# Ledger of designs, part 15: VHH binders against p30636

Target 1, 243 residues: p30636
Amino acid sequence: MSKKLKPFEILEDSCASVCIWLNGEPTAISNRAENLWNKAKYRVATDGAVNEILKRKSFVEWPHIICGDFDSINKQIDTKNAKVVHLPDQDYTDLSKSVQWCLEQKTLTSWEFENIVVLGGLNGRFDHTMSTLSSLIRFVDSQTPVIVLDSRNLVLAVPTGDSNLDVNLEMTTKMCGIIPIVQKETIVSSIGLKYEMENLALEFGKLISTSNEVTTSQVFLKSSSSLIFSIELENWVYKLDSL

## First folded at step 5 (VHH)

Design q8 (framework vhh_podentamig1)
Fold by ESMFold2-Fast, scan of step 5:
Structure q8 (fold): chain B 243 residues (1-243), chain A 119 residues (1-119)
Amino acid sequence: as target 1 above (243 residues)
Amino acid sequence: EVQLVESGGGLVQPGRSLTLSCAASGFTFSSYYYGWYRQAPGKQRELVAAIYSGGTYYADSVKGRFTISRDNAKNSIYLQMNSLRPEDTALYYCATYSRDWYSEGFDYWGQGTQVTVSS
């Protein structure tokens, strides 16, 4: 009965992924993210990401798809054999439109993939970070998981009801957060966290679960509303100096 | 297609020097990070020196005695080993990785070259 959430499958090269390079924020993209992008079955860049991809051309593969309304692309840049997809809807963010388009490709075409990994969207303008979280909530009940990854964070939405979350402990600092971002009563129970919750009401302005810690590789969450789970990734870059 | 081939190992007396070479082929040499590992019988493989964008690393056991360098024109990296000691005896491996370590370790390894320090 519980929904099984396996966000760390995106880091294990075991699954066919769509990778969406969301924006041109340089600080959002780690070397780990470049590797995920290069290994992705389908590479989708928003128009705002194209200039950053060009700056990284010695390390990253070209996108299969470039999507957006095309206000953000340098007008002098060639699309170099990528399929251009015009997504003109002004009511939705580039992330929300790109995810929806990919899910439609899975339904309507021969596209086969198991998850969507979003690179970027947690850095830069704060309102854009909030819209990224809103998009995760929008797609929380999708059969195809949507996971946001930056250099430090792995972030996903957790649905209403019961969930079992698989955590690869070796890839994390184990520091995590359980964040009530929807405007509904959010009552949470957990098993597998240092600071366990038992029918605990989470609400901005009162109590949110930050600086919690995963203690087991499988975390159980029961929630009365959808919420955001965030976990800190191990920083592999600094290990080079100590090895 | 990516291949690393080590050379320059051998038997040498304590206090002497050796230079190990690693020839890289099948990819753009300057796009990768490079390291020298060693493994003595019955011990785990350890990183002794690395060269990467803007810097070098040395293990405490070899710091001041070993120097890592690269020659992009020859697609090669080198390990200059000075003041060799019996405890430096090991099989030495050249390794390179992509720009991340999320799957742990190096992506490409050579077959190794034996260094024996004894008299």
Scores: ipSAE 0.000, ipTM 0.110, lowest interface PAE 17.3, mean pLDDT 79

Design q9 (framework vhh_podentamig1)
Fold by ESMFold2-Fast, scan of step 5:
Structure q9 (fold): chain B 243 residues (1-243), chain A 120 residues (1-120)
Amino acid sequence: as target 1 above (243 residues)
Amino acid sequence: EVQLVESGGGLVQPGRSLTLSCAASGFTFSRYYYGWYRQAPGKQRELVAAIYSGDTYYADSVKGRFTISRDNAKNSIYLQMNSLRPEDTALYYCATYFRGEWYSSGYDYWGQGTQVTVSS
């Protein structure tokens, strides 16, 4: 049966989430991102993110876990009561290693969580943005969803085959994109978008689906390859309080 | 121009069956996708079943009970609803799209809906 994708569940108060705070541009971290971080069941910071968390110490909780190879952290900073996890593999990004480690905790330590929310990763250095998308594709078939929240952007990978995507229409401008990021033939059919696709080949240099629009609270996607779905949040959602 | 007309709704007892029909005009049937949607009072419109490219989709709430089919010669789609439950009560719509000759944009077409009420 179709895989059920529920990316808007992370915006509900009752969701049990892991939040991963990435080293990146500070503007990526909205008021909503800080709120999700503070409510997270497990807070994981990459080592380069610790300095930004320290600058926000009056507003955000300290991480439970600090992951990385520690080349980006100030060596004099006490990690306080956070558990330090050394992830030395140079073949993978801090994000990819942190996600993998968290997924292993479900098996090894009986961590209980429903999703992983990645805070940041889509602005600043462009090569880092591409790396974030690569990490989403790597974990697309994970039983635990991995969702990126960066400023106004909610971004996730959609697997090969059939998917049903739940959209909270009140929380989004409805502007969305379906992006063929993998270097394989990507043939897509959709139901619930303004510009529907029927066995449509998506390819960089030809057709990609940008500025599409969600029209229903349930969107069906069938794809021959994994791809990236991106949707824009309303101002009040990512700013949390528009006062 | 594209037109969709639903029929077959009505009042029915729990456990019974209904078949909804959607008659399409203004185009050749085999060129389009078709979906059945429903909306109950106070709830959001939801996708129930769809047919496209020889493939079908069903919402979890109706899998095993509902069957979508098409008859290209009659330019119609059908929703066979078995083992109906009170929670299936809703206004049922059929919808399609046409992308045109250039596959860069599309147009949505909706019917007016047909009411299904499942009550004792």
Scores: ipSAE 0.000, ipTM 0.172, lowest interface PAE 19.9, mean pLDDT 82

Design r1 (framework vhh_podentamig1)
Fold by ESMFold2-Fast, scan of step 5:
Structure r1 (fold): chain B 243 residues (1-243), chain A 118 residues (1-118)
Amino acid sequence: as target 1 above (243 residues)
Amino acid sequence: EVQLVESGGGLVQPGRSLTLSCAASGFRFSSYYYGWYRQAPGKQRELVAAIYSGGTLYADSVKGRFTISRDNAKNSIYLQMNSLRPEDTALYYCARDLYWGEYSFDYWGQGTQVTVSS
């Protein structure tokens, strides 16, 4: 019963995705992220992201959905037939509410998609970054995977138990981290990493797995608790500068 | 082995048209985006046009005159150049945009010369 995690499917032409564009630093949204957004079957923008989308209007498609509290939306803009969804619950983040709404559309409407790609959410205010990771953990057991992507990182939650993670090595620097963020004992075993773990307790303030490296295209992880897996994406600008 | 091979350049009179072609091989063509760059003598290389899943980008100097397109079945991209001007004279390069990188034109062809002169 190992869970199969295929986060790089978001980059496949055959895979239908929801893209959620979170309000974040402009540098969080790379050309790769713009291309993922444009090819997405459903484009969902939080209200805070609308100004950044408008700035990039020559390169990016307009959202199908604009959602959130509307604190940041420019009220002068034409929504271009985007459906506006008010998500007023203050007990949850815009990301958590947007993911939940999309999952409800899969159940309640004719929305068909295999995954949710979140663009941004890993930079800017640090408390917002922590909230993004909390949202990933909230949805870790969803049949529809939730994956966060910015200009440098691909990040997902890994569930309790056994998982097989498919990594497209060509698209990565192979540098990765296995991060215990739940307030529960996290004991991890791995196969396919340079620094293999065997029943290793991970804990903030003690040992966490950073600057590890994937060595195979399939990584096995067994964990006593949900955790965050982070992998660095290949950056050809960095490669060109190193030449 | 990644290859991009340009063709279709030549000498043309002002106001005429040319179509440049770029044949790609050695990788999954449909997984990438593409651009055309040009470099005139003594000038910096500049982006002319790019094609993405959601649309196209054109330099202001060519907007309305040039059209970029792609043919996934032929693993090729094209640049249709109309109303050519002497200032369009340059070596034209086809480039692959690495879908998964930031400013990620990672492979370039050898170029094809376009000369616009009377």
Scores: ipSAE 0.000, ipTM 0.098, lowest interface PAE 20.3, mean pLDDT 81

Design r10 (framework vhh_8cml_1)
Fold by ESMFold2-Fast, scan of step 5:
Structure r10 (fold): chain B 243 residues (1-243), chain A 120 residues (1-120)
Amino acid sequence: as target 1 above (243 residues)
Amino acid sequence: EVQLVESGGGLVQPGGSLRLSCAASGFKFSSYYMGWFRQAPGQEREFVALISYRGGSTDYSDSAKGRFTISRDNAKNTVYLQMNSLKPEDTGVYFCARDLYWGEYSFDYWGQGTQVTVSS
């Protein structure tokens, strides 16, 4: 069946979100990211992100949850009423473990939320950027969507098969990319892009779709493999300077 | 639900002694490191002492070393702080805390505190 992808719902006040503040470059956190964090139903920080949150204490709320393995912390941390969750598995990243823990809370407890917004993760160390994309692919088939907001970009994974993406055109520059990140043949067809694809094979080292442009508020994608969709937001959206 | 209830605070003169107790319930007490913190008026909360899950390892702040002793009784779900040679600067509210990360100083539950006043 065709999957309905609504990544722009994270920008709506009616949606209950988990926000995960990922340890990364401070410039990845826009005014919009701070706004989403403050409005989140559940605020989850990775242990490495706590120092950045402390530096922003006049503008951002404290986390409800602090997740991590704490292997880099050798002294007392004041958690200030946040619940600390020990995630010791070193085979997975802090992001991947935090997403998995939140999904478990949705099934095992009274936690109710519609999406997970990851703040940061695409700036700084390049290997960490690749790890963030890997985590998006890991959770691509989750019934709870995982969306990355990093600086001016919204990034999500698109599953194998048919998908309809709702795009808020007014909030975007319309510049987008369709990136074949998995290690198998990725054949894509689209409706709603300036540079339409028709059974086009995408592959690193050959063709990838960058600097494409969304032309409609609903974009259809058919793919033989999961992939990454990225779209650029208008300045006023991520800077939050025209309300 | 997790509960930590402190007792044993009070008013003592300089050089005196107090023994604080913290009664824990709602979790497997013997599986956690436990700590004591204090907060003086107008100051931030500061670490005082930590004890491992069986009591085989302890850690103290510089101000507490040689004067305070942390201990625990896992059969009674209680952690203690024996305070000797008390000084006016020891005045504050003393809090019991659970350390989730086995000595990583990552505290997730706190008691309401017990007042210690060192004054003539």
Scores: ipSAE 0.000, ipTM 0.087, lowest interface PAE 22.9, mean pLDDT 84

Design r2 (framework vhh_podentamig1)
Fold by ESMFold2-Fast, scan of step 5:
Structure r2 (fold): chain B 243 residues (1-243), chain A 118 residues (1-118)
Amino acid sequence: as target 1 above (243 residues)
Amino acid sequence: EVQLVESGGGLVQPGRSLTLSCAASGFRFSSYYYGWYRQAPGKQRELVAAIYRGGTLYADSVKGRFTISRDNAKNSIYLQMNSLRPEDTALYYCARDLYWGEYSFDYWGQGTQVTVSS
């Protein structure tokens, strides 16, 4: 069974998205990300991200939802009529809990959206970056795609088995990585990359596919386990296209 | 003590074939990734093909024309090059991939010259 992955749909005006704004480094949030946030059907901020949103108040819309465990410092934040969602479970990250809550709204409250875009989460504390990738793997089999976007990167999980990945070649430098992060054998075959893989074992500490390059608008990937696909975005082009 | 020695290069007409061999010694052969790289004059080294326990990787420019293989009993790696083109002219290197590496391989061979010219 081949799964169709269309991560570049998040950059098209026709898609109804949830945007989740994570606490992180301000440099991760570009003008492209601000435009996606402002156009999102549902804007969800983690409680740690609210201060950064306040600093950008002249450029970005207020969140519809603020999620978190609301530790003592965060409960002092003025929510400005956003719905506050208490997510107290300490066994999961703010990102993982926020994604799960949004997916539950799609079934329980008739929220309608096609994808979830996570803004940030790939910069700052390295342990938080690894946690972001872990969350992508957790939701890899979701019917609703979860895509992480920062100022330079678009990142998603690719499921076990066969996948066809649509790439908008005009929106990327084409530089990409295929990264095995799960603790199991990851054997990959590909079609549409500069360095084609055929039943090749990928493993941290041995061989991983970095500085590869997309050569076609449709990339085929077959994998024995879930993995991370990362692709670099063309930054300067999108200011005109997204406005 | 660790060494990789390439052989099989030479001058060949366009459309012909060559087989390159890489003989490895001084270490446990079967536990490593191996690759063939090439470097043309004035250009950077580029990966041509790699192999690990039967799984392979090929540069798009050579896929369908070149085949990498290994023989663990002989501690050898091979590159079968078919339908050679003038742009395949380069010094070809055998390399052993690191268990962990960022910037370079543990070991490289001295290289074998392949020249494709009429």
Scores: ipSAE 0.013, ipTM 0.503, lowest interface PAE 8.7, mean pLDDT 83

Design r3 (framework vhh_podentamig1)
Fold by ESMFold2-Fast, scan of step 5:
Structure r3 (fold): chain B 243 residues (1-243), chain A 118 residues (1-118)
Amino acid sequence: as target 1 above (243 residues)
Amino acid sequence: EVQLVESGGGLVQPGRSLTLSCAASGFKFSSYYYGWYRQAPGKQRELVAAIYKSGTLYADSVKGRFTISRDNAKNSIYLQMNSLRPEDTALYYCARDEYWGEYKFDYWGQGTQVTVSS
């Protein structure tokens, strides 16, 4: 009856992921993010991210796909058998175009994956951060979930209606936010939070749910509009090591 | 201009009920979030319940026992407290809140003491 959201599956090796590495601040990419990238079934780098991947070549696998309009890519970079995908449309962001292209591969080719993990996109230029959130809302009703991860946060869109959110309590500080980013009234009810909401209107300039806390491994959310859920990751996860 | 006045506190035995009232004046009542906070001796002030229009929010520790309500015609907010426990002993404050998650209330009442003991 409710949509089931499992954002922590990306950290649990429970399913095949596409990882998209965005151009952004290098500090957004932790050892945890490098590990997720290396384990990904498909690795997609935006053109501006290739230089950072080269700097990490001893620790990270090469991308399968390099995509974008190619204004940011270093001309001297060897693509090493990565497929170069030209996405010239300037009406959409690199992230939005990359997500759309990956979803098309799932439909039109042999690509099989269960989610898309976006590495970065929440640091650097603030307008780019807002654009990342806009892209999450754009794809909120996708059958393939899109999840953004940086060194501190895991962020996803929650659709209109009923959702059950699975939380791995061992991987989070439990601090979370429920943020009404769309331009219409967002009325929320919850079960499994320290501050439980019941038909509570959330709105920028009025009330938004920040510094809330997850109290159980399953959180129920009912919303009249799509919204952003953000949860803080435990510090020990940032230094995930592998031999 | 803006004033919040709490009433209804007192000494009550465990398992009993108590209703707190908050009378608001000096502003457009229906446009704001209202909350009940409490502060036990030696502890920081904590949010108990909040209301905006018909929507409500409850702290996990009081959910199912406390009910917040409003009467716009009387410019009043109420906290119905059922199944009271010794742990509910605190000074209870009514507040007008513009931003949940931050301790930046515009206006606070003086508080009303609730003591739950045998």
Scores: ipSAE 0.031, ipTM 0.585, lowest interface PAE 7.2, mean pLDDT 83

Design r4 (framework vhh_podentamig1)
Fold by ESMFold2-Fast, scan of step 5:
Structure r4 (fold): chain B 243 residues (1-243), chain A 118 residues (1-118)
Amino acid sequence: as target 1 above (243 residues)
Amino acid sequence: EVQLVESGGGLVQPGRSLTLSCAASGFTFSKYYYGWYRQAPGKQRELVAAIYSGGTLYADSVKGRFTISRDNAKNSIYLQMNSLRPEDTALYYCARDDYWGETRFDYWGQGTQVTVSS
């Protein structure tokens, strides 16, 4: 019937997570992101993220896995007993390849985890931000949810059809966006938002839903195509290292 | 010259209904989107309802009670307001917009006063 989306579970210590530390702006990595990384069942870093992890070595654990294409510029990375995974495919981003590899480990090597948390990916180079959103859409129908925590934002893809989104109202400013990024007709209906949508066509260059607001802890979304949902966290959530 | 003229406001008791009308002239009506805003004394102007090509948008405070509609043949927009509450007391404005993604409703009418009081 409807898919249940529970992005706030990653903040509630109830789930075993993979954390992927993506190369990007250092300001994307909050104190909460460091805490989630340290508590993650599996820590995966892209090869470009290793330098930032080294700079934070007094506060963060070392990765279990380092993924990348290891181009000629970054060929000598100190792995400190992390498993190095060579992902040479140039048709996909480091994030997309890392997510795919982790999902394969769940099938092939008996890795057990409930979700994938991506740390960073929405700040810095704008083309990289677009690639992060593209990766979320690529994995939208995965049974293992992929959620981005970048700075103060939780961002996830919402699939075509009916979804119920669980929101922890205590942890959010309630400011949210419903953003059509696929090149298909995106017609949305909602229940639980300040500005409710009824069969409203969303499209870049026409109508998009920004600066909307969650009014209930359970938000219903019906969409004719997949889309991006973004919600802002309260400052204490991303600045503090625990609840 | 673009013009929007609101009518239908007045004094009503709680629980009653009012229909606001907005007559548009001076442009191709069917090309645009429309909304109703309201502003109570000492408060910021807020969007109440908007109507687009095939869909509508309502503020949570009025959803289920208010209905926005348009009549392209009459170049008019309507706001049917049911189960009115004292909190609905405000000056109501009709507005024209290119699309919701812009922060500008580029033309407003002069407004029509709705007062809900016993």
Scores: ipSAE 0.000, ipTM 0.385, lowest interface PAE 13.1, mean pLDDT 84

Design r5 (framework vhh_podentamig1)
Fold by ESMFold2-Fast, scan of step 5:
Structure r5 (fold): chain B 243 residues (1-243), chain A 118 residues (1-118)
Amino acid sequence: as target 1 above (243 residues)
Amino acid sequence: EVQLVESGGGLVQPGRSLTLSCAASGFKFSHYYYGWYRQAPGKQRELVAAIYRGGTLYADSVKGRFTISRDNAKNSIYLQMNSLRPEDTALYYCARDLYWGEHRFDYWGQGTQVTVSS
């Protein structure tokens, strides 16, 4: 069976989301990101993100959860009734630990949500960008989708096997990329792209698909390994300055 | 000296087939990957098809009609064009790509004209 991927659902559907505000470049957080954060059923901030949230206090709601090892937060900040969760394991990124903790809450408590939206994480320190992509791959087989909104981009992992990707053509410039981030043979076939792939081997240092273009509202991808899909949003979508 | 030479173009009726060939010389053919581009009068060049290790890329407008192939023993690239349409009329270029997937073609042939008309 094909897995259904619906990354635009976070922008158009009324489903319940967890939003994770990740420490990174302030410019990665668009007006749409702030809107999604404010509408989220559960707001989770990494400890490094708290200072940025405080600077945006006139525009954004306070987090429900603040998590991390607390090496980046101003220790004099009143957490204002947010639940503080200590995640001291240094073998995992703040994003990986936060996602895992949220998924555990879905099973251990009464948390109800359909997806996790990560705000930021692909701009700023380049090593942190790579860690964000690694975290997406880690959770690619989760039944709860993890989707990154960073600046003007939606980014998600696509699992091994067959997937059907639902694209809202009105909300995207249609420019997309299919990126083989896993260090395994990644052979891809596609339907619904301007530059169709047919059993095409993708590999860093050889071939990666950048500046491709979505041509249909349903894109089929078959892959021998998990990979990263990235798609650019229209200005009005991420700026939230029009309908 | 690096050289790519296209051939096989011509005037053909709609619905018919044509095979383009590209002969490469002056370098290690197997070290590179290849594509076919086309340019209609007054338009920018567009990628039609590319062939890489283990697979191919096709523009949506030609998928199912065109097939790209390579013959390493003959240092040649081919474009089999089926069910030709008037909008396929263009000058067709063979190109060499060192960095696959970036559509960064560092050497081009002279081109071969394909005209699809009644």
Scores: ipSAE 0.000, ipTM 0.304, lowest interface PAE 17.6, mean pLDDT 84

Design r6 (framework vhh_podentamig1)
Fold by ESMFold2-Fast, scan of step 5:
Structure r6 (fold): chain B 243 residues (1-243), chain A 118 residues (1-118)
Amino acid sequence: as target 1 above (243 residues)
Amino acid sequence: EVQLVESGGGLVQPGRSLTLSCAASGFKFSSYRYGWYRQAPGKQRELVAAIYSGGTLYADSVKGRFTISRDNAKNSIYLQMNSLRPEDTALYYCARDEYWGEYSFDYWGQGTQVTVSS
């Protein structure tokens, strides 16, 4: 049957989240992202992100976990009781290793959380952005959803088969993309988009769905392969008066 | 076809050690991660240890007592079990996984029985 995807639940106060702060461009971390980080049940920073967190110390809480390769951690940095986790795997990126480690804590220890929110990963080095998308596809079938949130974007993987996607329209510009990222023909049908798809083949170098628009708070997607859904978030500044 | 065959189980007294082996065939061994699960009578199956390209993971109940290892040249996975307790009594399974998710393993062996009793 149809999977229910609720990516905007990461922004609800009732949800227990893991937040992973990646090393990336400072502009990728919005006031919305700082708020999400501060309220997270578990805060995980990659070793490259610690310097940015230190610069934001008046606005953000310290991480519970600092993870990465031991050699990349600056020995002069005060960890302030954060647990340092050495992740030496050279087959995977810091993001993939951090997500995997968190899922392992949920499975093998007492950690309890409902989702993983990745802060950053969509700006900076372009090869790292592509790696972020690859990581989303790697975890697409996880029982614990993985969502990437940047200053402008909310991005998730959509699995093969039928999905119903809940969209909080008030938090978005409604502009979205459906991106065929896997090395397979991706045939998509949709309900709830301005430019509806009906058994439409999407492929890099041919047709991809960009600058589409969500028209309803529930979007139906049927896909022959896993894909990336991206939606533009409204600027945080325009929402300050709604508090 | 894909095969995982466990061996090395048996009856042992508390405090003793056992080494379980898992022989894999029918696929490229070095490309996968592996885990050991166990299931005691009347209980759900649980993951006790996993090994992947970057390291190892252990359930809290066995950490410090069990060690998982692999030998790519022999296409084998091992579980060294030290300081065995009656609560470790279970059927032990070897599993293969292609995916870096929540340890949803895609291929299982037949299992090997470990009984710890005095």
Scores: ipSAE 0.000, ipTM 0.175, lowest interface PAE 16.5, mean pLDDT 81

Design r7 (framework vhh_podentamig1)
Fold by ESMFold2-Fast, scan of step 5:
Structure r7 (fold): chain B 243 residues (1-243), chain A 118 residues (1-118)
Amino acid sequence: as target 1 above (243 residues)
Amino acid sequence: EVQLVESGGGLVQPGRSLTLSCAASGFKFSSYYYGWYRQAPGKQRELVAAIYSGGTLYADSVKGRFTISRDNAKNSIYLQMNSLRPEDTALYYCARDLFWGEYKFDYWGQGTQVTVSS
C-alpha cells in the first residue's frame, strides 16, 4: 500500500503544526515562513534562534518553547512568556533533539499536532545542512511528518517503498530533485515527473535526479531506500536584519 | 535472542512499596525506550509508566506514587511503586519502544503478578 505524503498541508489553516525555528542565516526566513510560524499551534525556537526572533518581534509571535543546552539541568522555566527546555545530550544535533522532544510531548502530554515544520537548516554552514538532511532521514518513518522550509525550498524525506506525494502546483516553480543521500542501493521508479524514472539506480558520483519537474498534482515514487525530495517554491520574500 | 524478563512481583499490604525489575538482553539496550503496562482481571491492558529521552509518562492513577527508571549499564528498567492500593492489583508487563516517542511498543515481557491485599 502507498503511503500518502502531503507536505503542502503545512501551509493550510486547517492543519495543526509545530514550527521549529533553527539557528541559521536570516535570509532563510521568508514572509511566508513568518506567517506559518505565527499560525503554528506550537512554536519552538532553538536557543540560538532567539536573537533573530527578537529582531523580528514586530512581525512574529514569541515562541512557546525555547530549547537548547543551558546551564540548568532538565528544568522547564518561564522566561518572557516562553518555557525553557534543557536538552543537554551532546550525541545529537539541536534539530534532532527538538524534533524528538516535540514527538515526546505528543506522547507524554496533551500536545496535539499533525506535522512538524522546520524553518531554516538548509543554508549557512554546510556541515549543518548535511545534519539537517540526516535528521530528516532519521525521522522518515515517523507517523508525524517532518518538513523543512526555507525561503526557496520545501524538503522532506521519502520512505522506502511506495509513496504518493501531493503537490500544490500553484505554489511551486515545479522544479524538483530526488536525492539518494543514504549510502546504500537506491533504485527509484516514478509517475508524474517530466523525466520519469523506471527502476533507475541513483547514486552520488553517477546519476542523481536534479532539475526534474513535477507535471501532476500527485507524484508516485517507489524507492528501495529512503531518499530526499526537494521542490522549489514560487517567489518568496524574506526579512533581513534591520540596520 | 531478544528477551525481557520481569521480576519483583508478589503479595504486599496496602500502603507499602514494591520495586519491579525488567532485565533486557539480546539487543542494544541504550537504543530504545521502555514502558510498564498492567492488566487487571476483566480489564484491558493499560500503560502505567514510560521512560523516554525527554521525560517520563505516568497514568493519572499512579502519578506521584510510581517512578520509572533505567540503568543502561545493567540493561535494566525499574518501576518503584509507593503507597500501593488494592486497585494496583494486576499483572505487570515490560515493553520496549521502537519509535522515538510515538507510542509504538515492541516486544512484551512475560509479566509479573502484583497483588495488594489486607
Scores: ipSAE 0.000, ipTM 0.111, lowest interface PAE 21.3, mean pLDDT 81

